# Ledger of designs, part 1: VHH binders against Programmed cell death protein 10 homolog (ccm-3)

All scores and structures are predictions.

Target 1, 215 residues: Programmed cell death protein 10 homolog (ccm-3), of Caenorhabditis elegans (q17958)
Amino acid sequence: MNEEGGYLGAMTYQCLYSPVMEKIKQQHRDDPRASLALNKLHTALTTCEQASPSFLYDFTKVLLDDSELSVNLQESYLRMHDTSPTNDLIVSGYEQNADYKELTKRAIELRRVLSRVPEEMSDRHAFLETIKLIASSIKKLLEAINAVYRIVPLTAQPAVEKRKREFVHYSKRFSNTLKTYFKDQNANQVSVSANQLVFQTTMIVRTINEKLRRG
Structure headers, positions and changes below count from the first letter of each chain, unless a header shows other numbers; Kabat numbers aren't used for antibody chains.
F, E and O are the ipSAE of ESMFold2-Fast, ESMFold2 and OpenDDE, as the mean of both directions, binder to target and target to binder. V2 is 0.75 times the mean of E and O plus 0.25 times the DockQ between their complexes.
Where letters were taken out, [cut] stands.
Atom coordinates printed by the task and the answers are left out, and those that the model quotes come from them; centres of patches stay.

## First folded at step 2 (VHH)

Design a1
Fold by ESMFold2, look of step 4:
Structure a1 (fold): chain B 215 residues (1-215), chain A 125 residues (1-125)
Amino acid sequence: as target 1 above (215 residues)
Amino acid sequence: EVQLVESGGGLVQPGGSLRLSCAASGFTFDSYAMAWYRQAPGKGRELVAGISSGGDTSYADSVKGRFTISRDNAKNTLYLQMNSLRPEDTAVYYCAAYGSEIDELFSYMTGPDYWGQGTLVTVSS
């Protein structure tokens, strides 16, 4: 996923549209006309995304570009993960299994520590401390992935190994962008690589869920 | 050009001691975290000991209490004092440098930026 529409697109409904829809629904909980309209809007948004992957990302980008609003989408997506739902990181049907539970825990922790990057980049000492937490969190997630690899069905192991390799690849890219950032201060590439890593973390759990549903 | 040159290896009896040195050049030694790795025949390289730019040390469980890593920033030299040597310590020992604190933090995945040529330590009678 080199294009922003690939990795950000996969997160756009969850990070932007779903939370906004729930906020509006709660604000108008006593208005049945608003509830009906929100259901119709939800259906329209999901229909568009199903018909054209990344549609909501593209729509949001055009809206912001034409509105003259100055919004850094990479940083905005990272910040939203702090409060976004984490049900996409649950291994369904195995919530009580210690290894799958640990995988979920470590995936959530990594997502949340990565969400702090935009706020902390301008403070070198705070950022270095957060980078220590990110490095530790990546290590713990890798250990959790290895533990899960040993207990998934044999037929699922190649897919899990492939996702692990992708996660490692993007973790290395992230560490490289940090090194470059301390030399040339390219903050945007740090946010890009952080979002790519969040996406890869999500894909590990998604792949496991898909393989476990097939038996 | 960055260079790390190890010395001090050799043959020693079990229970003996050796002191490894690594002369560093081509970079600002004081700002780099340094480490010793080893590779036994037929095995991968493993971390033995590390020392941060600020002097904080860490050790593999297999060598803790027997090995001491240290650095002399005035001489741009890294040391490994190895005591109570065992046959399983037989390996080629490599000096390594992390190009930044970032590389040290991610060392489980990225490894050091620079490696020496290695020095052989043989522990047998």
Scores: ipSAE 0.233, ipTM 0.606, lowest interface PAE 2.3, mean pLDDT 86
Fold by OpenDDE, look of step 2:
Structure a1 (fold): chain B 215 residues (1-215), chain A 125 residues (1-125)
Amino acid sequence: as target 1 above (215 residues)
Amino acid sequence: EVQLVESGGGLVQPGGSLRLSCAASGFTFDSYAMAWYRQAPGKGRELVAGISSGGDTSYADSVKGRFTISRDNAKNTLYLQMNSLRPEDTAVYYCAAYGSEIDELFSYMTGPDYWGQGTLVTVSS
């Protein structure tokens, strides 16, 4: 889970492919065949990813390599989080519930503010302001998680607690990485830690959806 | 040697007031975020109030409007003014210090760098 192919792989469809799908949909909105084609492609991509974890991530890397493009994937993924669809952060079937809505809101907020890290970290003052927002956003998401913990079925509570603990762990790791950054200026480690935190945020909502669907 | 020494604790009746002090030494006090924690008998340690190096304050909901955290950098001292005390405020109160601005921002998740030994506050009729 700590390897790049793990957490970046898990976010590849939502971060990279989903936006492309949406753009193609818009470009071909007047073609009735396009919708069907996109659905087939979506199904195919999803099936591949389920059959082989990190498949789309590896596929993307090969595309970049064969195209002779050198890309900082950590930084790129962070930047893409700013405009990626947020449907993966919705608690399905519970969109009208205040606590689940708050969870979605705070999850989206955290993912968006973390996407600012690559652009802001070269300016100490700007980066500190962004870090303040991140810290506040993490706090609010934790509060939202706690509220959801109280309303989910008892059978789901252990899984929610586990995800909370992991989220806290990676939040602390992120904070420590920031501390070291101001000393060693290792931007890559900040991007890694930020992406890991984005992944943990997604896993919270995913876990809740899984548990509610089974309940 | 780093030291945090709390004082001002004692027995007080409900509705009464106390002022706690924490004398700090052995580190650059004005660059640290500071906080008060408390631990009631049989309960875990909880954050009561925090103050940043810049003077920004935060409070637990249970003490908002009743407690005030402040600092005097010239005296290297942290204070907690406690008004309208309740029996549920009975606890050992601890002074804590955070040594980085990052730890200050994430203080709700991170532990302090330094702890005091604590001072007992008992609220009883």
Scores: ipSAE 0.482, ipTM 0.787, lowest interface PAE 0.7, mean pLDDT 93

Design a2 (from h23 with G56D L106Y)
Fold by ESMFold2, look of step 2:
Structure a2 (fold): chain B 215 residues (1-215), chain A 126 residues (1-126)
Amino acid sequence: as target 1 above (215 residues)
Amino acid sequence: EVQLVESGGGLVQPGGSLRLSCAASGFTFDSYAMSWVRQAPGKGLEWVATISGSGDSTDYVDSVKGRFTISRDNAKKSLYLQMNSLRAEDTAVYYCAAYGSEIDEYFSYMTGPDYRGQGTLVTVSS
């Protein structure tokens, strides 16, 4: 569909639907029929996500458009990353390996510091301090990616290198967007670029998982 | 009107030392983070070291840590690089570079500079 549906779509189930499903399950915990229906709904949602990566995002957009609720999705997704599950950043089967564990740690930390952007943009001092933390976190994640690159199978190295290049590209785009923000105060573009960086971070780990399972 | 002029390069034997200087003019020097960047023959630009506008924070590429020291004198509008224990792989043209945004300073490892000098050649050879 569009670039937003690509990067937000990849995060929609974990950021929006999974937490909502868990909340509703808790609210209806003592009703066996509701529990069965909610399990069927959970299965349908995950089936839709498997069949079409952006379906749940598109579905959500239709709901919001028809409801006439004015929701800033970019800021909302960023804020939700603070409390969303991070199991998508784990390299499965290698949780105790020092290099993969460091990659997971740095990916989580970058996601968390990026989630603070919407709440801090209006406070120049706080925002500059957070930007400094983001820059430091990006550097540390790059170091962790380099360490993992040296230990992945040779057949996986080209894919990891490609993801590293994309991550660097979006990191530079983010820094440029920040400079523009201090000039024109366009907060939406900062949130867009932050979400794109969260997506690129996720894709590094996803690509490694896919390559380790196949090779 | 902005100028960055490097000096202090030359021919030196392996294990030797050089001190590079960069004289700045035409901008508010103490507001700029400053870096040294080098280009070896046939290679691209490599970041070497960065120092914050105040001089309180420094960072170095791993290959020069413990051998090179970046410093600045804001009163003299000058940037320095003390280069000790020089090796053949340090042979390059060394440029000073200026970053005027706090954001560029934080991202100096990937952001291009506002200003860059013409460079000074350092040759480490027998």
Scores: ipSAE 0.412, ipTM 0.749, lowest interface PAE 1.1, mean pLDDT 87
Fold by OpenDDE, look of step 4:
Structure a2 (fold): chain B 215 residues (1-215), chain A 126 residues (1-126)
Amino acid sequence: as target 1 above (215 residues)
Amino acid sequence: EVQLVESGGGLVQPGGSLRLSCAASGFTFDSYAMSWVRQAPGKGLEWVATISGSGDSTDYVDSVKGRFTISRDNAKKSLYLQMNSLRAEDTAVYYCAAYGSEIDEYFSYMTGPDYRGQGTLVTVSS
């Protein structure tokens, strides 16, 4: 597995498969057999992913290759973040807590605004405006993380701090990649950096959920 | 050696005016977006205004729109802030800051400016 398989693999189910599952669910909402089938498929897909990290990513790549479809995965993942379900960004069991709710809100906002990058990149002015929004969104998410840090169990604080540091690191990397883009017009690197930032956002919430569940 | 030297600060009554200046040296002034930032007592650093390298574009924090005007003279390597209708809440140390790009400005809460002066104190009090 390459580096891309790491962070894209971790987001494959939520980004690619979950939306399809929801669409089929809506199309067949009056069919009990379809509902049962969807539940089985969901369980199977999640089990496979847990048993073999990035399994769905690899499966998807093979499917695309065998079908002779040429797809820019970085750009596609980034675009799909706009409409993907957001249940993975919820702090489970704490939906009514103001700080955890704010964290979810800001995480969702950042993922949504990052999804605009591919569409806006070709227009300098529009892209700069989007970048400004992204920067603001990152700042707000950091504030939300800091608030959550203060209320999580003491045993969870080191893990939250680690995720915050990584998030900041990839945020800085993203800003640097943007500066480079305006010089070399390498769109792919911007998509890569943006997806990595989306991944770090997800990891914050995942880590919090994991620590709260064990606590 | 890079230097940014602010001047023009002082004591002024509410409703009064001040003009801040920043003299730059040691770098290619017209290649940098320039900003004014301020820090009020007991508060964090706040962005106030930005002007592009060419001077063609300006932006302001909402609280100063219509009252403050940022300008620059690239030949003199100078940045200015005309402050009108001053309020008590404008009391702060004002800093001149240089950014290599718009991107650096947007993410300044993480990276800070490339260069910043020592600041000049503006006190608005009756």
Scores: ipSAE 0.515, ipTM 0.838, lowest interface PAE 0.6, mean pLDDT 93

## First folded at step 4 (VHH; from a1 with E104L L105Y)

Design b5
Fold by OpenDDE, look of step 4:
Structure b5 (fold): chain B 215 residues (1-215), chain A 125 residues (1-125)
Amino acid sequence: as target 1 above (215 residues)
Amino acid sequence: EVQLVESGGGLVQPGGSLRLSCAASGFTFDSYAMAWYRQAPGKGRELVAGISSGGDTSYADSVKGRFTISRDNAKNTLYLQMNSLRPEDTAVYYCAAYGSEIDLYFSYMTGPDYWGQGTLVTVSS
């Protein structure tokens, strides 16, 4: 598995499959047979992904290749983050806690604003405005992470700190990638860096959920 | 040689006004984003205001509505107009330059390329 399969693979279900599941659910909301089928499909997809990391990513790539569809996956994933469900960014069991709610809010905001990158990057002025929003969103998420750090169990603090450090690292990488873009106009690298940042955002919430569940 | 030289600092009463200047040399001033920082005694250095090469401005919440950052590219000079000064504004004020406005946007993670030596502003009765 390459690096791309790692972070894109981890987001494949939420980004590609979950939205389709929700769409079908809405289209067949009055059909109990369809509801049952969707539950079976959901279980199957999640089981496969758990059994084989990045399975859905690989499956998707083979499907696209076999269909002879040329798709920029980095750009596509980034765009789809705009409308993807956000249930993966919720701290389960703590939805009413102000700090955890803030974390969810800021995580969602960052993922949404990053999804604007492909559409805006061709217009310098528009892109700069979007970058300012992204920078602000990252800052606010960091503040939310710090607040959560103070209230999680002591046993969870090291894991939260680690995720924070990684998030900061990829945030800095993203900013550097932007600087380079304005020189070399390599749009693909911007998408890569943005998706990596989305992944790190998800990992923060995932780690917190994991630690709170075990605690 | 790159130089940033601040001036205009001094003693002023609460409610008073002061205008700081930063004379820049040794680099292409009009291509750089500029900023004012300040450091109060016993505190860390903090961003006060920023201005992009295109003239877009940003301010810390603590100075919004009171301070105005501006630039004169023809004179290679950065300004900070400070109105309604408060004792908590007492600090050494530093001029800073960013080769990329991206770094200014991410200033909470990235520092400037160049610093001035600073000018002292004291707000006291």
Scores: ipSAE 0.726, ipTM 0.877, lowest interface PAE 0.5, mean pLDDT 95
Fold by ESMFold2, look of step 6:
Structure b5 (fold): chain B 215 residues (1-215), chain A 125 residues (1-125)
Amino acid sequence: as target 1 above (215 residues)
Amino acid sequence: EVQLVESGGGLVQPGGSLRLSCAASGFTFDSYAMAWYRQAPGKGRELVAGISSGGDTSYADSVKGRFTISRDNAKNTLYLQMNSLRPEDTAVYYCAAYGSEIDLYFSYMTGPDYWGQGTLVTVSS
């Protein structure tokens, strides 16, 4: 098993905290004090993550352990992506560029189809259909990454290529895990590899954003 | 533009051998998974053999041990060596390419992006 705090930690705010904080923010939109407090909380949480990677993941684990709730975190994170905000997949400042827009679209689609894995695994026919959608979505995302690679500044191209190689690596690991699952029925490993692939998808867009803002 | 051109088909007696070739152009050949499919009269197109960009191979049960898929990345050419041919191997054989760096398992789920024109293989006495 790989350490969960790395890849799950990177997604914990977007999967668990952002949706509920956004919901509370909307419920209190006529209260500037609540908006200010939520912004300060967001800043504090991200500052803690910067100082201590996986802070929100560790915090969530302690909370759940103290509550005695029996929660499968790998499956829960995947399911939460279906309803989580997707603003982390937008290439900021380039929302109307066709290639960057396509990248965002395909990244969202892959995230969504991977979120269906926990619910589909026990129904072989439904799962095989979902795997076809996952494979198609991976293919389309790779095409979108290649298109973006051609239009980013030359100085950004090595970073994009590195992220593409990592994404391909994890897509192959996921494919192998699915083959093993049909033999061994190891549902947890499927969820682990799916979360790792979601993480790699996010890192592609994050890297592009960083390179476009910084040159 | 991607082009796949098959050659090497023909008439052969049962038990004979034949080698099919597929000349590929218009893409970075060594980055793509490739496959051979066949279609017998009145039947659907079926996968015969596939080979990943990394050289991993897979075969239909009906041809295992008799057919060998291979690729020559320097010549941008895909091959299918067919030995111990049987009348049921009679079909139009198609070269196919997948437009992605995904492995064979996912490639089979999505199907090929590019097809050749086909080459007829007839096995009869």
Scores: ipSAE 0.425, ipTM 0.707, lowest interface PAE 2.1, mean pLDDT 88

## First folded at step 6 (VHH)

Design d1 (from b5 with S58Y)
Fold by OpenDDE, look of step 6:
Structure d1 (fold): chain B 215 residues (1-215), chain A 125 residues (1-125)
Amino acid sequence: as target 1 above (215 residues)
Amino acid sequence: EVQLVESGGGLVQPGGSLRLSCAASGFTFDSYAMAWYRQAPGKGRELVAGISSGGDTYYADSVKGRFTISRDNAKNTLYLQMNSLRPEDTAVYYCAAYGSEIDLYFSYMTGPDYWGQGTLVTVSS
């Protein structure tokens, strides 16, 4: 599995499949049989992903190839982050805690503003405005992470710190990629770096959930 | 050689005003984002205000509504108008230059390319 399959693969269900599941659920809200079918499908997809990491990513790629659809996956993932469900960014069992709520809020905000990158890149002025928002959002998320760091169990602090460091690393990479973009206009690298940043954002929340669940 | 030379610092009473200047040389001033930082005794250096090459301004929450950053590209000079000064504004104020506006936006993670030597502002009754 290549690097892309790693961070995109990890986001595939939430970014691509989960929205579809929700859409179908809404379309068939009055059909109990459809509801049951959706539950079965969810279970099956989850089971497959657990059994084979990035299975859904690979499945999607093959599907696109066989369908002869030419899709820029990086841009597509970014765009779909705008409307994807946000349940994966919730600290489960701690929804009422102010610091964990803030973390969720800032994580969602960052994912949403990053989703605007493909649309705004072609307009220098608009893109600069979006970059300002992204920068602000990253800062706020870092502040939220620091707050959570102070309240998680001591045994969880090293894991949170590690995720923060990675997040900062990819944030810096993102900023550097932006500087380069204004010179070489390589949009693909911006999309890659943005998606990686989204992935790191998700990993922060995931790590916290894992540590809190295990005690 | 790149130089940033701050001036205008001094002693002022609470509620007073002060205008800082930063004379820049040795680089293409109009293409750089500029910023003011300050460092109070016993505290870290913090961003006070920034201005892009295009004239967009940014302010720390603590100084919003009281401080105004501006630039005169013809004079290669950066300014900081400080009004309604408070004792907590006491600090050494530094002029800073960023070769990229992006670095200014991400200033909390990225430092400037150039620093001035600073000018002391003391707010005391």
Scores: ipSAE 0.691, ipTM 0.866, lowest interface PAE 0.5, mean pLDDT 94
Fold by ESMFold2, look of step 6:
Formats: structure tokens, sequence, C-alpha cells
Structure d1 (fold): chain B 215 residues (1-215), chain A 125 residues (1-125)
């Protein structure tokens, strides 16, 4: 599968399948047989995601390719982050620690402002204002990462530093993509880069959780 | 040859005002985003204010409400009006130019295309 299935695949369950399953279960909350069937489906979906992280993305892609539904997946995934759950950005067991709490706050804020990109790209003035907010949000997240770096166990610091460098790399790619967009108007490349940055933000928090669980 | 030449620095009392100017040459001034940076002794250089090619402004929190950036495209000149000056505003102030305002917004990871030589502002009784 392609690189798109990697970063979009990593967020497909959270952004698309989990929320849809929760809505359908709520719609059928008064039907015990439907609830049982929906729980079985939910378990099957999570099993597929664990066995092959890109499966749900690939399944969605094939379904759309075999239909006449012309859906821009990059823009759709990006928009979904506005309302998707953010529990994946919480540092478990440290919710009241000021530095980890700030990291969570800044990660959520960046995800939310990036989700506005598809709706605002056609209005140059509005888009430039949103880009300014994105740049400010990235800066604040970097500061929060630096603060967390100082308080994680020394054995975890190399992993946090590596994730910070990846996040900076993709932030630079995003800014360069924006400059290119204003020259050639390729909206898809902006959405791709934004989704990649959302993925990198998630990986920072995931890595910290993994290292603290084993510390 | 691109040049950015700052002027207007000097010694001023706390609460006073100064107006910095930056004369630009060697590039299409009205196409560039412009910025003022400052560097206090022993500290890193920080962005103070920016202005897009279209005139939209940006300010660091520490100077918002006290400083005003402006540009005169007919004179290829960037200005910084500094009011209510404080001792912590003491620094060398630099004019900077960006070929894209996006680089200005990402200034913490993207440097400007051009720098001036700086003008010293001292706020002291």
Amino acid sequence: as target 1 above (215 residues)
Amino acid sequence: EVQLVESGGGLVQPGGSLRLSCAASGFTFDSYAMAWYRQAPGKGRELVAGISSGGDTYYADSVKGRFTISRDNAKNTLYLQMNSLRPEDTAVYYCAAYGSEIDLYFSYMTGPDYWGQGTLVTVSS
C-alpha cells in the first residue's frame, strides 16, 4: 500500500469508523439484538485495524473507487478532525501535570486549526489569517514539547527529540507547500501536507505515552 | 545589491518614543513582507513586528499596543513607531525582509532573505 495508507490509515479508525459506529449504536440503543450485532462489528473492525493498520483505509478507498462518489479523502479526513475525539492526545496518568496538560492543549489546538484549511483555501485573505494561526500554534506546540522533554525520564528523551525533529521537518514541508500553493494553486498538496502534520502531532503524544508506560 | 539600512535609534527615557526607519534597495520592496527584530545584550534575536506586502500587521505580545509597524512603498521604507518605551526594550533593532509572508509567519524556523546591520535603541534614565 502507498504512503497515504500509512498516515491516513493510522487515523482512519479514529476519524471515520469509531465515530460512525458510536452514532449507529446510539441510534439503535433500544434494540438489544442490533446492539449485539454492532458490538461484534466494532470488534471485527478493531481486529482488522490491529492486524493491518491500513486495512480500513484500503477498504474505504476501494469502496469509493468502485462507486460514483467523488470524495476527496485528504480534505474529508482533515475536516473530520474538527469534531473527532481528542482522547488520543492525552498523556494518560498525567492529566493534571501542567507540562503534559499544556502539550495536550497545544496538540488539540493545532489539529483544530489545521482542520479549517479545506474550507478557507479559496479565500486568500482568510487563508493567510488561518496560516498565521497555524504557524503560531506550531510554535506553541514546539514550546510545549520542549517543556515536556525536560521532565520525561532521561531514557525517553532521545525518542521525544526524534519526534520533535520529525514534527519540525513536516512543519517545514507544510510551509513550503503553502508557498508553492500560492504559485500553482494545487490544493491537494496542501491537504496532504496538513494531514501528515496532524499525524506527526499524534505520534509525539503516542510516543510519550509509550515511554511513560514503560518508565 | 540588496541593502536594508536602519536609522532612528538612540537614547531615550522610559515612557518616551522613537521612530525607526529602514531604507530598502536592490529588490522589489512592495512584493516583500517586512519585519523588525531586536536583540538585547546576551540574548537571542526575536521578532518584534511584521507587515505583509499588502499591509497586514503582526506584533509580538510584548510590544502589542505600544509599537506600530508601517511601510511606505513609494519611498521603499519600513517604519517602527515605538511608544511607551521601557528599559526591557533596550536592544539592537534589525530590519528584515521576507520574499514570502508565509516565511514571516514561520519565522521561528525560517530565516528572512535579507537583514539590515541594526540600530541601537537604549531606554535608560
Scores: ipSAE 0.625, ipTM 0.813, lowest interface PAE 0.8, mean pLDDT 89

Design d3 (from b5 with T110E)
Fold by ESMFold2, look of step 6:
Structure d3 (fold): chain B 215 residues (1-215), chain A 125 residues (1-125)
Amino acid sequence: as target 1 above (215 residues)
Amino acid sequence: EVQLVESGGGLVQPGGSLRLSCAASGFTFDSYAMAWYRQAPGKGRELVAGISSGGDTSYADSVKGRFTISRDNAKNTLYLQMNSLRPEDTAVYYCAAYGSEIDLYFSYMEGPDYWGQGTLVTVSS
């Protein structure tokens, strides 16, 4: 698994497989055998992914490489976040807590504004306006992370702080990539950096869920 | 060498007006985004207003409708017109320059390339 398979791999089930399974589950909601089979498939796929990291990403890439379809993976994954489920950004068991609810809201907002990047890069004025929205969304997410830091168990605080530092690091990398893009027009690097930031956003919420479950 | 020199600070009554200027030299003023920051006693520096190289402006919520940022590229000068001044506006005001407006948008995590020395604004109670 390369760096791309790491951050895209972590999103593959949620962005690509989960939406299709939800549609099929809804289509078969009156068929308990289909619902049970789909839940078993979900379990098998996640078990395989845990045993071999990035399995679903690799599987998808092999399918695309052997098909007649030509797909830009970085842009495609980024675009998929516009309509993908956001249950991975929920802090389970704390959905009504104001601070965790705000964290979820700001994480969803950032994911959605980042998903618009591939369509808007070619129009300099529109892209600069979207970049302002991205910067504002990152600021609001950082504020929400700080609020959550104050209410998580003390044993979880170091992990949350580490995730915040990683998120800031990738936010700065994204900012630098944008500046470079206006000089050299490397659209792929913008999409790469945006996907990495989406991944870091997801990792904050995932880490909080893991720490709250164990503690 | 790069210099940003603020002027126009002073003592003013609540409800009054003041115009700050920042004379810039040593860089291509037209290509830089510019900003005003302020620092009240015991507080950190906060962004007050920003203006892109193309003239697009932004303001902190606390000053919207009262302050106007502008630039004169022919004179290499940045301005801040401050109206309806309040005691909470009392601060040292700093001129700042950004080589990219991207860094201005990300000002909460990116610093400007250049700072001025500051000019004191005191609004009496």
Scores: ipSAE 0.703, ipTM 0.840, lowest interface PAE 0.7, mean pLDDT 89
Fold by OpenDDE, look of step 6:
Structure d3 (fold): chain B 215 residues (1-215), chain A 125 residues (1-125)
Amino acid sequence: as target 1 above (215 residues)
Amino acid sequence: EVQLVESGGGLVQPGGSLRLSCAASGFTFDSYAMAWYRQAPGKGRELVAGISSGGDTSYADSVKGRFTISRDNAKNTLYLQMNSLRPEDTAVYYCAAYGSEIDLYFSYMEGPDYWGQGTLVTVSS
């Protein structure tokens, strides 16, 4: 789960494919045939991903390699989080609940501010400001998680607590990576740590949805 | 040896003002982010204000507009000007030092590298 194929793989559809699907949908909004095709494609992609974890990630890598495109995947994923759909961060069936709504809001906020990291890293001052925002966003998300913890079914609390602990762990890792960056200027490690944090953010919401659906 | 020594605490009436000082020694003061914390009776220690090595300041919502954190690097001294004091400001105030301002930003997860012994501020009629 901590390997690139794990956390990037888990985010591949939402980060890379979902935006494209939405874009094509908009471009062909007046074509019923296109709409039908998009539905079929969505179903096919989802089925493949379920059948083979990280299938779309692997597919994408092969596509890039065969196309002889040199792409920094970590940076690219991170940047694309800025405009990716946020439906995966919604607690389904509980959109009107204030605590779940706050969780969604803070999750989206953190993903969006983390997406700014690649652009801001080259400017020390700008990057420090972004780091402050990220720190604040993490804190607010933690508060939202704690609020949700108090209202989820008792049977779901252990899973939520586990996700919280992991989120805190990767938040601390991110903080440490930042401190190291200002010494060694290793941008790639910052992107890695940021993407891992995005993944943990998604896992919080996913876990909650899973537990509420089963409850 | 690293030392942070707070001073300036005392008894003050509501609406009054106090200025706290923290004298630092034993480390490169100008390269550290500094902060003031406080701990009220029966409550946990909370961040009141922070200042980066570059002079950027941050404040808890409860003290914004009333408190001002500042530093004099030539004197290795941190200050907290407290105006419009309220009874709820009663607490032991602590000086803290962070080797990285990033840790100050993530203060809710990371503690400071150094602590002072604290100085008592009592706001009462």
Scores: ipSAE 0.710, ipTM 0.864, lowest interface PAE 0.6, mean pLDDT 94

